# VHH binders against Intracellular ribonuclease LX (RNALX), part 13

Target 1, 213 residues: Intracellular ribonuclease LX (RNALX), of Solanum lycopersicum (Tomato) (Lycopersicon esculentum) (p80196)
Amino acid sequence: SQDFDFFYFVQQWPASYCDTRRSCCYPTTGKPDEDFSIHGLWPNYKDGKWPQNCDRESSLDESEFSDLISTMEKNWPSLACPSSDGLKFWSHEWLKHGTCSALNQHAYFQTALDFKTKSNLLQNLNNAGIKPRNGDYYGVESIKKAIEKGVGHTPFIECNVDSQGNHQLYQVYLCVDSSASKFIDCPIFPHGGKCGSKIEFPSFSTNDDHDEF
Key: E = the ipSAE of ESMFold2; O = the ipSAE of OpenDDE; V2 = 0.75 times the mean of E and O plus 0.25 times the DockQ between their complexes.

## First folded at step 5 (VHH)

Design s27 (framework vhh_7zox_3)
Fold by ESMFold2-Fast, scan of step 5:
Structure s27 (fold): chain B 213 residues (1-213), chain A 124 residues (1-124)
Amino acid sequence: as target 1 above (213 residues)
Amino acid sequence: DVQLVESGGGLVQPGGSLRLSCVASGFTFSSYAMGWVRQAPGKGLEWVSDISSGGSTGYADSVKGRFAISRDNAKNTLYLQMNRLKPEDTAVYYCAKEYDSSGSWYYPDAFDIAGQGTQVTVSS
């Protein structure tokens, strides 16, 4: 199951993770930026199946990517409780998905960081007038079109619901070729997380951040 | 520690039935969505079915109408009733626990596999 056809490159919207019934915990570095963050880079087969846990002996080794840690804290934080430094989340992603990627740990994490920069989701949405704000709703097709215009490929949009039952933008899926070199059209889209015709693009609801100038 | 122990697999002829069980420990079973994922020889993992903490069920198109997922929260046990089995159902079946409550339960990173699985072989 080491052979695979493509990657899903998955980015999440932190405010949509945090405003659900379960809520969230900020990273030990504090409140995340109001930007998309990496969920993962997942090897996949074009029939919708996936490999996982391809090398049980390849534990996460911080020394192999120590130069990336500060960038990963910013771009790939854990929002799961309790508040953490992200290492357990990165370990989960590496063991489950990274071991199937044919990349070493440094290359796997660097590749995901590079694709986040290249996709530039927030700016591409902003260029189309799609901006995060509580109570503002956008057509899901407009979101897809804005991303396609900037990236060159159609995304899959995953929605979740906030604690009041409002449908919202949660995750954006783009596809990457098996050599981890470029974005491609997705051979197959995932299912689940069905969106309504209009979805909220929320901002963080709390103002409990430290009062720093 | 999360523990999931699958059982109930075996060799059956096409058209036969099996009931798989998964005994869970180390977490509050009733609070989590649970599912079944399978891996056929030489293939990737495939989502089969899930059941939410509230009892809502989902099924892959390939098994819909033939398989039934259920849970017994008092016994911390997940079940998969498999009817009208086909050779293409041959796989190791894994019990899976919800990892991320805020997203999709269908695709990778939504469910954690912790057990050894149980082998189902459908052959004449």
Scores: ipSAE 0.269, ipTM 0.656, lowest interface PAE 4.0, mean pLDDT 87

Design s37 (from z09 with S101E; framework vhh_7zox_3; at its last look DockQ between E and O 0.52; V2 from the best seeds 0.00; counts 0 for: pae E 2.3 > 2)
Fold by ESMFold2-Fast, scan of step 5:
Structure s37 (fold): chain B 213 residues (1-213), chain A 123 residues (1-123)
Amino acid sequence: as target 1 above (213 residues)
Amino acid sequence: DVQLVESGGGLVQPGGSLRLSCVASGFTFSSYAMGWVRQAPGKGLEWVSDISSGGSTGYADSVKGRFAISRDNAKNTLYLQMNRLKPEDTAVYYCAKEYDESGWYYPDAFDIAGQGTQVTVSS
């Protein structure tokens, strides 16, 4: 086993990635579901430092997790341009973070997929009346409480800014024990988080469509 | 395709100065934020400094007022000027490129691709 204290389990809100000035490119499978998607599962130390690139000889081997690929395309897509199948993003996450996890490739990806299912973020937010919709704003504390009620642990909420300058829900951080078995209270929260007191929870923009003339 | 080549490290006495350089290739350097991350012996990685494509800079509290980050887009080169060096600055220093799927938290905000350059501060 590797010497680290806990994992950050990080999920992103795809509409908030896509509505920035940078914009995005949909995966080769098309527009993502309107749901949280996995960013990564990151070994970390309780002092806020982190390990990375722990085994450069352990390249991503698609054959080791071929049974998970369709589920990963749905739950762990790349939104970076150009449009892709996600393999480069999964390779990045495996090499940088996964090699430090003490898990093999199949277990690493399966574990992240399992925690996404267990966290059930969208349903937990919906249960509190917090639903994605352009123009709707929610208190950051209400978002945290809704997630804590469903998961049992307080998340860290990361915000970004859309092309119009509106602050919005971008990423949700939960913490997982070093054996990758359960959610825990975060020993330390990430620094940053420039959320206002109320933030937008946007849906995918209908402005992605264009008129022909 | 991304390549980052760090240089300028060495052995220096406490209170000394050192300038690190990083030559980048394989991407449009001017379009990405760049940074420096370090790893002390037997410790995890620690964010040191960053600079946006527009030139805005950030610094870890431990180095504020002593280190200065800069970039030369015409040369695809990133710099770190280190002044008033302390024994606790001893580390391998890595040049880092903003990751396309990045968030705020530095483990994924910046990606390293080079071998790093060793800085040792001792008498």
Scores: ipSAE 0.628, ipTM 0.828, lowest interface PAE 1.6, mean pLDDT 90
Fold by ESMFold2, look of step 6:
Structure s37 (fold): chain B 213 residues (1-213), chain A 123 residues (1-123)
Amino acid sequence: as target 1 above (213 residues)
Amino acid sequence: DVQLVESGGGLVQPGGSLRLSCVASGFTFSSYAMGWVRQAPGKGLEWVSDISSGGSTGYADSVKGRFAISRDNAKNTLYLQMNRLKPEDTAVYYCAKEYDESGWYYPDAFDIAGQGTQVTVSS
């Protein structure tokens, strides 16, 4: 559908993807940076419903965004098993969500990359003294305030659980206007993924290195 | 190829019941969470219910207490028992399979693959 109200722009924390009881696989290009990565840019309606698969014949065409691929490998990796180069993940996001966005493929992927840069999530958290470190816990409201200070809009924080059952920072949702030009206040917040009052922000350590980055 | 074939829809009066089924093939059914989404004419998709591979169920507030999801792993079949149907339940109902790179938010968590089955609740 071309008639939607806003986007969720969703980023995920790789360490929280990978430290659950369901393991992960690094991309064939190697271990991702310790930074938030893009999950997707998802058209939504303000009533909590959504469109999807708005042009089932618009297959991913790599030639349309070939200049972005290296940047997407870094900023939009797949952590699903088995290890891959991300094309399957990007194809899914395009076919399901991007075809409903009113953007062409290049604009769709470029826009998501630009919003990741603008959101500057890791730096905004660091500016508030919130850093990834195993064994440290942060108030979920402190995380929201740190991001809101940098972005200007309140995020939704989705948590998952690590292999020991502790709630941890997993995904951050920000809202983007339907023209894909700016962050806005979310018309509604997603359901599910509730956090405890105090949550982990785990380190994505390569060999049990606990030093801060 | 993942195939999901929905059936059991039809025309019923308010207060009636229907049982939807979805026969799955092309993947190991017992290993995946499954769900139902619906779409009324001119509206977006709406989550209805899901069931984990281990049998844990969830329901949208609008159907809780009226609908019951179940699965039969031996038959690769997902079910939705719909009771006390209301006109607002009128929609095409789609069977949905858990997406491998899912997040929690339902639009990304499950994929549809079938044509759906029409449920019409009217006097």
Scores: ipSAE 0.473, ipTM 0.797, lowest interface PAE 2.3, mean pLDDT 88
Fold by OpenDDE, look of step 6:
Structure s37 (fold): chain B 213 residues (1-213), chain A 123 residues (1-123)
Amino acid sequence: as target 1 above (213 residues)
Amino acid sequence: DVQLVESGGGLVQPGGSLRLSCVASGFTFSSYAMGWVRQAPGKGLEWVSDISSGGSTGYADSVKGRFAISRDNAKNTLYLQMNRLKPEDTAVYYCAKEYDESGWYYPDAFDIAGQGTQVTVSS
């Protein structure tokens, strides 16, 4: 097992995922909630490098985390096409990242779920008056501050671009200590989609025509 | 099955140039962001560059201004032009495919499917 320095805990905004030139597919369980969903919990080195696929023989075993599946379906859905129940996504995350975490499958997924709850991103944004609404734009710094106020640590905001060329809130990166016990200040921020000064926080209301089931 | 076959690596002196190629198969190449990651001995994977399906490019700070990523969708081929190579560029370079099919990418979401190509920069 390779040592790592911290985790990136990454959450994505489903509406922004779908609000691109590329179509998205709702999970087989249905349209996801208008809430942040988990992208992953990724071991990382402080220099920005990362380990992956630390045990290629450790296949995903649903029996290891069967009690979490319903919760994962709600909080960790895949929006990739074709529509799926999330297992492929979870398998990818586990094999690529989870195997490097020194956690078993149950602990890995539970940890991610717990940190989603702890981060409470949507609520933190709402507390600052930042609400998902098509056509509304917010300062990226305001978004960061709102999250920081709630979580206690500065997030990294990754943006994607909608069909009109507008930047929109796509992913939120938080950092977790190597013991997976608490949020920490990120030793290093990821490289990713740069955000403009103002970004859209879209809702699903106008994204349905781009979704596949 | 996704297949990525890297080529073009080799031994070069500092300041030299190489052009890496990656031939992709098993998926609709034009629909995915692609990228290059590298791994030096005993170190973790490092993001080098990526290119969206739309042609938007990104580069690590360490290679910005020296490397250029491009793609030929008709040939299902990804390229990395590497100029002004440095010893610290020595690594196995892997072609990577975007995983989540969102049309947007992040370094950690790239899947490596190939064996990579060795790049060695040494005097």
Scores: ipSAE 0.734, ipTM 0.875, lowest interface PAE 0.6, mean pLDDT 91
ESMFold2 (binder alone), look of step 6: mean pLDDT 83; pTM 0.843

Design s39 (from z09 with S101Y; framework vhh_7zox_3)
Fold by ESMFold2-Fast, scan of step 5:
Structure s39 (fold): chain B 213 residues (1-213), chain A 123 residues (1-123)
Amino acid sequence: as target 1 above (213 residues)
Amino acid sequence: DVQLVESGGGLVQPGGSLRLSCVASGFTFSSYAMGWVRQAPGKGLEWVSDISSGGSTGYADSVKGRFAISRDNAKNTLYLQMNRLKPEDTAVYYCAKEYDYSGWYYPDAFDIAGQGTQVTVSS
C-alpha cells in the first residue's frame, strides 16, 4: 500500500499539442477525434509534492489490459513523433505514476478511462457555448465555470502558446480521491502554464485536406 | 536513450554553497526545458527550479533568492548554484528533462533519468 493524498486527473486538448512550433505525429490509427484525451492519472501529496517510479520492476504488460487497448487508442493516444500505437506513452505513465497508485495495471487504465467519460469535458464546455473553433477566444473564468457546473469541482487550466504566439487551452486538471472513486476539490492547484484572461480553443488545421470552406 | 548525470553534491555547513552540474546526452539539449527536482529523506519529490530552452527561469518559493539555475548549451550541461544553504535543503537532487507531452514543470513535465546527487547541510 502506497501513501498519497489524491490524484491529478489530467486531460489534454490534442489540437493545442499539435499547433505549436514542435512536431506532432498522429497515432498509427490516424487523426485523433476532436475531443479531450487522457494525459495521465497522477498520485500526489497535499503539499504539492509527488511520488514517482514506486516499483521499477513493474513493467507494462499488455496482457493485463488487452480488453482496453482499442478504447485507449481512442482516448489516450500518443501525439509524439514518430507515429506510434501508444504503448510507449502508456508504459511511461504506468512506470512513473501508475506504480504509485496502489492499483493494478487494468484498474489503473480502466479508472482513467472511466474518469474521462464522467468528466465529459467537451460536452460541458459546449453546453456553455464554448466550442472549439480557430479564431474564437473565451475567458478562462468562463471555461472554469463551465467545467465546475458539469463536474462539481473547479479545474486547473493549463495554457500553452501556438506557433503564432496566441495563448490557448492545453490541459485540464481535475482531482480524484486516493481510493480512485470520485472527483474532489483539489487540495492544491499546480503551478505553471499561465493563461491570459482570454484564450483560444483551437480546432485541428485541415490545410492538407481540400474540404475547407 | 536519454542520459542525465548529476554531480557536485556533498556535505556543507549551514550558510555554505555548492554548485550542482548535470551532463545530458541522447537528445538535443538546447531544444528542451530543464530543471531540478529534489527528494528529502522519506518525503515526496519537490520541484526546485527550471529553465526554458530560451533561458527563462522559475524557482520554488523555498529557494528563491538563494539558488540560481543556468545552462551551457555548447557543453550540454545544466547547473544549479546553491547559496546560503539551510538544513532543510538536505535532499537528493535530480536533473530533469522536459517530457515530450508537456512543456510544463509539474510531475510529468520532467523525466528524471539520473541517479541524483546527495546534498547534506549540517553542522
Scores: ipSAE 0.350, ipTM 0.694, lowest interface PAE 3.8, mean pLDDT 87

Design s40 (from z09 with S102Y; framework vhh_7zox_3; at its last look DockQ between E and O 0.06; V2 from the best seeds 0.00; counts 0 for: pae O 5.3 > 2, grease 24.7 > 24.2, placed apart)
Fold by ESMFold2-Fast, scan of step 5:
Structure s40 (fold): chain B 213 residues (1-213), chain A 123 residues (1-123)
Amino acid sequence: as target 1 above (213 residues)
Amino acid sequence: DVQLVESGGGLVQPGGSLRLSCVASGFTFSSYAMGWVRQAPGKGLEWVSDISSGGSTGYADSVKGRFAISRDNAKNTLYLQMNRLKPEDTAVYYCAKEYDSYGWYYPDAFDIAGQGTQVTVSS
């Protein structure tokens, strides 16, 4: 009855957004936590195609999810310049992807927040000895296995390139069933963003690196 | 004020060719990656091709070897040369501009702004 087959649930590593030649601006709430943050929850078809902008008149209404705002500021920040409160980014995700989800705004954002908690990416990587640190490289297969062990399903790993030309962990894709109730094996992996065999898992820039997380 | 105006679609027989154009305005065209996405009747959107600001190209497996993307920065125009067209290529074709430099080919890296141009491949 739903007009798509599954969701991609996409999480971004903020340090990898901020260490490229692209401008990066912290949210108005300040420097984000050293944790994965939500990029989006995207309805998709099992042939790799996708719906978008399914209700162009359905504007983001902050009053519909006011109880989630502080949690979203923490878990779904915008790193785009200029520094912002995140509303423009959430509006973009809602209009393009959320309107196709068959969920109302509160349910859409709550669902993404719940899947971030359930995926627990940073802890699952840490349990396998995969920790963010500038200059440390990990096998992509090791990253996938660590996430698969914790979540139960193989992720897609998207890489980007830092300002020095190093390939790095940038985004993690998991798949969610069309009822938005559980993780599933991805029917199809996304195209692009391909990693080499080993990639950096960078930390946020500091004047001097130290052992405390 | 970003505007993308697609043209060049039409009706062609299988094996024929078309050249699509997209005239861009309201932004510094040469600084952005550009792409083409399509939507067949009753189907979702499908990424077709992209071209970076530096000229690197990507193609969907379904069109590789038949389609060629190019850009003319002096004219703020994106092109898609479509050769050896198949009935399966029938779709509305949309010009797409890089949204946020996330470095992803689709769906979130590129936004459509125009009404598209219809390509119909049939006898």
Scores: ipSAE 0.508, ipTM 0.773, lowest interface PAE 2.6, mean pLDDT 88
Fold by ESMFold2, look of step 6:
Structure s40 (fold): chain B 213 residues (1-213), chain A 123 residues (1-123)
Amino acid sequence: as target 1 above (213 residues)
Amino acid sequence: DVQLVESGGGLVQPGGSLRLSCVASGFTFSSYAMGWVRQAPGKGLEWVSDISSGGSTGYADSVKGRFAISRDNAKNTLYLQMNRLKPEDTAVYYCAKEYDSYGWYYPDAFDIAGQGTQVTVSS
């Protein structure tokens, strides 16, 4: 059995992944869209403990989700170096987390893709006037309220630190019920990744590039 | 391949102390956050402590004030000093390496790779 209480559904902001001192590598499919991307869908217990690697023999089988690959390349890219096609990242997420989910591989990846669409994070932030802009700062509580208005549940916001030492929006956690059917209020929030009261929401800009419009 | 080798566990009476070590290889140790997670028999994994590449530390409430995490980047070694041990601390302790989380403290983003070291606290 793969008994657990809920999922964290976690999305990350690619610009904030890439503008730290460690930088990043774009996928072999190219620069990601300026949008949140999926990190993972993680079984968890309400007491703050978690399962992992629940079937160490269940290797990723590309044939089980081949119809999803192009969508996953867009919505679940790897930014780790060196540049890759994402299969290593998806294998890690499946082996560590997916094997504990009670879902088969196709359902696991499809479910995460569906929750990204349902969460609609970038649009929900935009509706509140919160846009990715270098040099702009936003209140963390305003970010939470914008997402809650669209999703119906309060998120957890994780920050990281850019190369200049500024705290910035990095990951957004939402909670999903154990049947993987709907968003729920989080039974417990993760620890760490503290934000200040105001944080950056950086844009995907490059040196010396000109805007086309 | 990433390799993490835990040691220093043992049998200790309540109130005693132990010092765990984890020797790392297969990656640039100084570039990654490191941590300790534990698993009591028949239970899920539990975050204990972590330390960023820059030395910033975090602790679970159940161990705060009793445990101290440290790292020696020259020796590629992570430590956990455990004081005032309680029966509730009985578990296998695993060394964990940050995965895709540049310097942040979420144990769900940490990988274990070793067999762990058993800590047993009994009266």
Scores: ipSAE 0.400, ipTM 0.763, lowest interface PAE 2.5, mean pLDDT 88
Fold by OpenDDE, look of step 6:
Structure s40 (fold): chain B 213 residues (1-213), chain A 123 residues (1-123)
Amino acid sequence: as target 1 above (213 residues)
Amino acid sequence: DVQLVESGGGLVQPGGSLRLSCVASGFTFSSYAMGWVRQAPGKGLEWVSDISSGGSTGYADSVKGRFAISRDNAKNTLYLQMNRLKPEDTAVYYCAKEYDSYGWYYPDAFDIAGQGTQVTVSS
């Protein structure tokens, strides 16, 4: 196993993912909830580098986390095309990142699920009056503050661009200590999509027809 | 506007080598992860390789050990050294800018701005 300094815990906003020029496919389990979903739990170094694919022989074994699958389907869906049940996505995350985490498969996925619950991003945003709604724009700083207030640590907000060229809330990065026990201040932030001062927080309510492109 | 200009493709025999280049403009190149994706005839986009802003590299299993990604930040250029090419490597190769950090799983989780470069491996 490789040493690493911390985890990025990344959650994505499915509506923003789908509200782009690129393809979006709902999971075979159905349309995702209007809630943040897990993208990944990623070991990282303080210098911005990260370990990956630390054990390519460690194939995903559903039997190791069968008790979590239903929860993962809800909270960790894939929006990649073609539609899938998430296993391919989870396999990717495990092989690329999980194998570097020093956690077994069950612990890795459980940890991510737990931190999703702990972060409670949507609720934290809602508490600040920030609600997903098409056409509504919010200050990126307001979003950061709302999350910070709830989580206790400053998030990194990553934006993507909708078909109209507007920035929208795409992903939220939080940092987790190397022991995967608690949120921490991020030693370094990623260089993801930069956000304008105001960004859209779209809703799925009008994004109904995202099948396969 | 993000601009990515791919070059270096061509026709090679199996076992041959090519080196692709991608010149980037319109953004701070050194701040973004870059990657290569490819699209074979009749197939969807496939992730090939990526390199973080910090230099961490990743490869699809299909190309691991044969391809090497690198970058020259001073030249805003991304490279893909392709060795031991196989017919199944035949595809249009696109240079990709980071869309979401670490998010190369999604075939569309990157910006493809260029026209790509054709790589054909055939005897």
Scores: ipSAE 0.022, ipTM 0.460, lowest interface PAE 5.3, mean pLDDT 88
ESMFold2 (binder alone), look of step 6: mean pLDDT 83; pTM 0.848

Design s49 (from z09 with A109G; framework vhh_7zox_3)
Fold by ESMFold2-Fast, scan of step 5:
Structure s49 (fold): chain B 213 residues (1-213), chain A 123 residues (1-123)
Amino acid sequence: as target 1 above (213 residues)
Amino acid sequence: DVQLVESGGGLVQPGGSLRLSCVASGFTFSSYAMGWVRQAPGKGLEWVSDISSGGSTGYADSVKGRFAISRDNAKNTLYLQMNRLKPEDTAVYYCAKEYDSSGWYYPDGFDIAGQGTQVTVSS
């Protein structure tokens, strides 16, 4: 492992992953909850550079975190095709990012699960009247303010584009200190995924999978 | 399995030019965004440039106006034309494939898979 300055803690909005031209495949456990899910917990440097693949010999060992698997299936699913149990995605995140974290596998995954609970993104947005619904748009600054009010720190908001060309809320970045103990103000925000001034917060339930007749 | 093979690095004087190539295999090249990341001695990885499947390009501020990224989908090849090279450009350059995104999200949107190609800019 190597020294680093902070983590990005990254959560994705599953409906925004799934409604692009690329589409998605549900986990083998079925359709994910209409909630944010974990993308990763990424060691980073304050100049915007990052370490990765810090121990290529440290393969993912399911026995090290078997007690977390059901919680990870719910909170850290893979939406990539083909449909999977998530192990390949968790292996990718562990090898690329987790090996740089100075945490063992159990602590790395537990830490991300704990920060998901602590950030409480959907509830913080709902408290500000920001609810997922196809066709409803919200100011990016309102989204940031709602999260900042609940978490105490300004997020970075990443947008992507749905199959019709609409900008939408895709990922939320929060920053965590190098000891993985608390949220902090981000030393630097990532680039990419530019948002318009108003973005859609799409719903999962109107993707023609549950409510069609 | 994804394979990315970088080439074209070397020793060059400040102000010189190099063209890097990356030959890709094991996936449908035309369907993915591609990029370049670099690692200078003793430093972390740094994003340099990317190009979407549709051809839209992005550049780090440090290389903007000097570097040009391009792709040849018929040859499964990604290029980086580097002009007016500076000592600060000295690094191992890695070709990177979009992991799983509808756009690039730093740092996890792109995976490196190859050995990289060494660029040394020295007087």
Scores: ipSAE 0.422, ipTM 0.735, lowest interface PAE 3.4, mean pLDDT 88

Design s59 (from z09 with S56Y; framework vhh_7zox_3)
Fold by ESMFold2-Fast, scan of step 5:
Structure s59 (fold): chain B 213 residues (1-213), chain A 123 residues (1-123)
Amino acid sequence: as target 1 above (213 residues)
Amino acid sequence: DVQLVESGGGLVQPGGSLRLSCVASGFTFSSYAMGWVRQAPGKGLEWVSDISSGGYTGYADSVKGRFAISRDNAKNTLYLQMNRLKPEDTAVYYCAKEYDSSGWYYPDAFDIAGQGTQVTVSS
C-alpha cells in the first residue's frame, strides 16, 4: 500500500545524538546550532505501520531544491560519520519517506522546514523554564505540556542514553495531516526510545578534555 | 554496495517454528545495528525486532516471548528464530541495516535492501 493517513514530523536534539558512545561527526559547515534539527517527515498509517521506498527510480536531484540548501544545512544537518554536506542524509529521507509523501522534492523539503519554524520547539520549552544544560533534569510530562501549550498538540518524546548512561531528550514527534497542511493530534504514538520520568536536556558544552593539573 | 540476502521463510502450521537468516555484504557488519521488519499482504511495514552492535535487543509487543534475534559477526549473518507462529505472522520478512552507527533507538536509520523472505502460517 502506497497510501497513508498522516505524517510524523520528527526533530532531533543534536547534542543528544553527539554525546552517545557512538558519537557523531559535525557537518562540513561546522558545529550545528544549539537548536532542534529536522530528522524527517514520515508518511504513516493509523495502525502504526508505514509505507516506504514508494518510487525507487526517484533519485535526489539537488537542482530541484537548490534554493533551500543553505537553510537545510542549518536546519537538517547530518551528524553521521564521516563529516558530510548532508546530501546523503536528505537522499535517504527522500527515498525512504519523501517518495511516499505525494509531494515533489522541493515541496517535501520546504514543508519540513516550515513545520520546524511553526513548531518552535526550543522557544516553547524555554518559555516553560526547560532549558538545555548538562546535569539538569526535567519531567517528561512537563516537556510534553510545554510543547502542547505552544503547538496545540501532544508530542511523543523519544529518549536515548549518553556515553555515561544518562537518559536524555533525543527526538520529538509531532503529527501532520495527510495533505501536509497542519499539525494534528497523533492518531497513534510510535514505540521505542522509552523515557524515564525525568530526563536530561543536554547542551553542547560537554568538556571532553582530561585534567592536566 | 550494501547487499542483504534473506532466507529461511516457508509455509508452516500455527504453533510451528522457522529460523530466518540474512547474509550481509558491502559494509562492516559488526559495526551496525541490524533488524527485521515485515509486511503482511496489503499492509504497511511493521518493525519486528532489532539488535545493536553490542548485542542489546528490542522486540515488538506482538512478538515478545516468541521471537529471538541474534547475530554472528564472524559470518556477517543476522538471524530471527520464530517460535509459536500465528497466522497473523504471515508476511514478507526483510532484513534491515542501520543507516549509520547512531544507536538502536534511531528506528528510521534502518534500511531494507533485499527481496525479503516469505513466511506463511496456515493450517
Scores: ipSAE 0.329, ipTM 0.686, lowest interface PAE 4.0, mean pLDDT 87

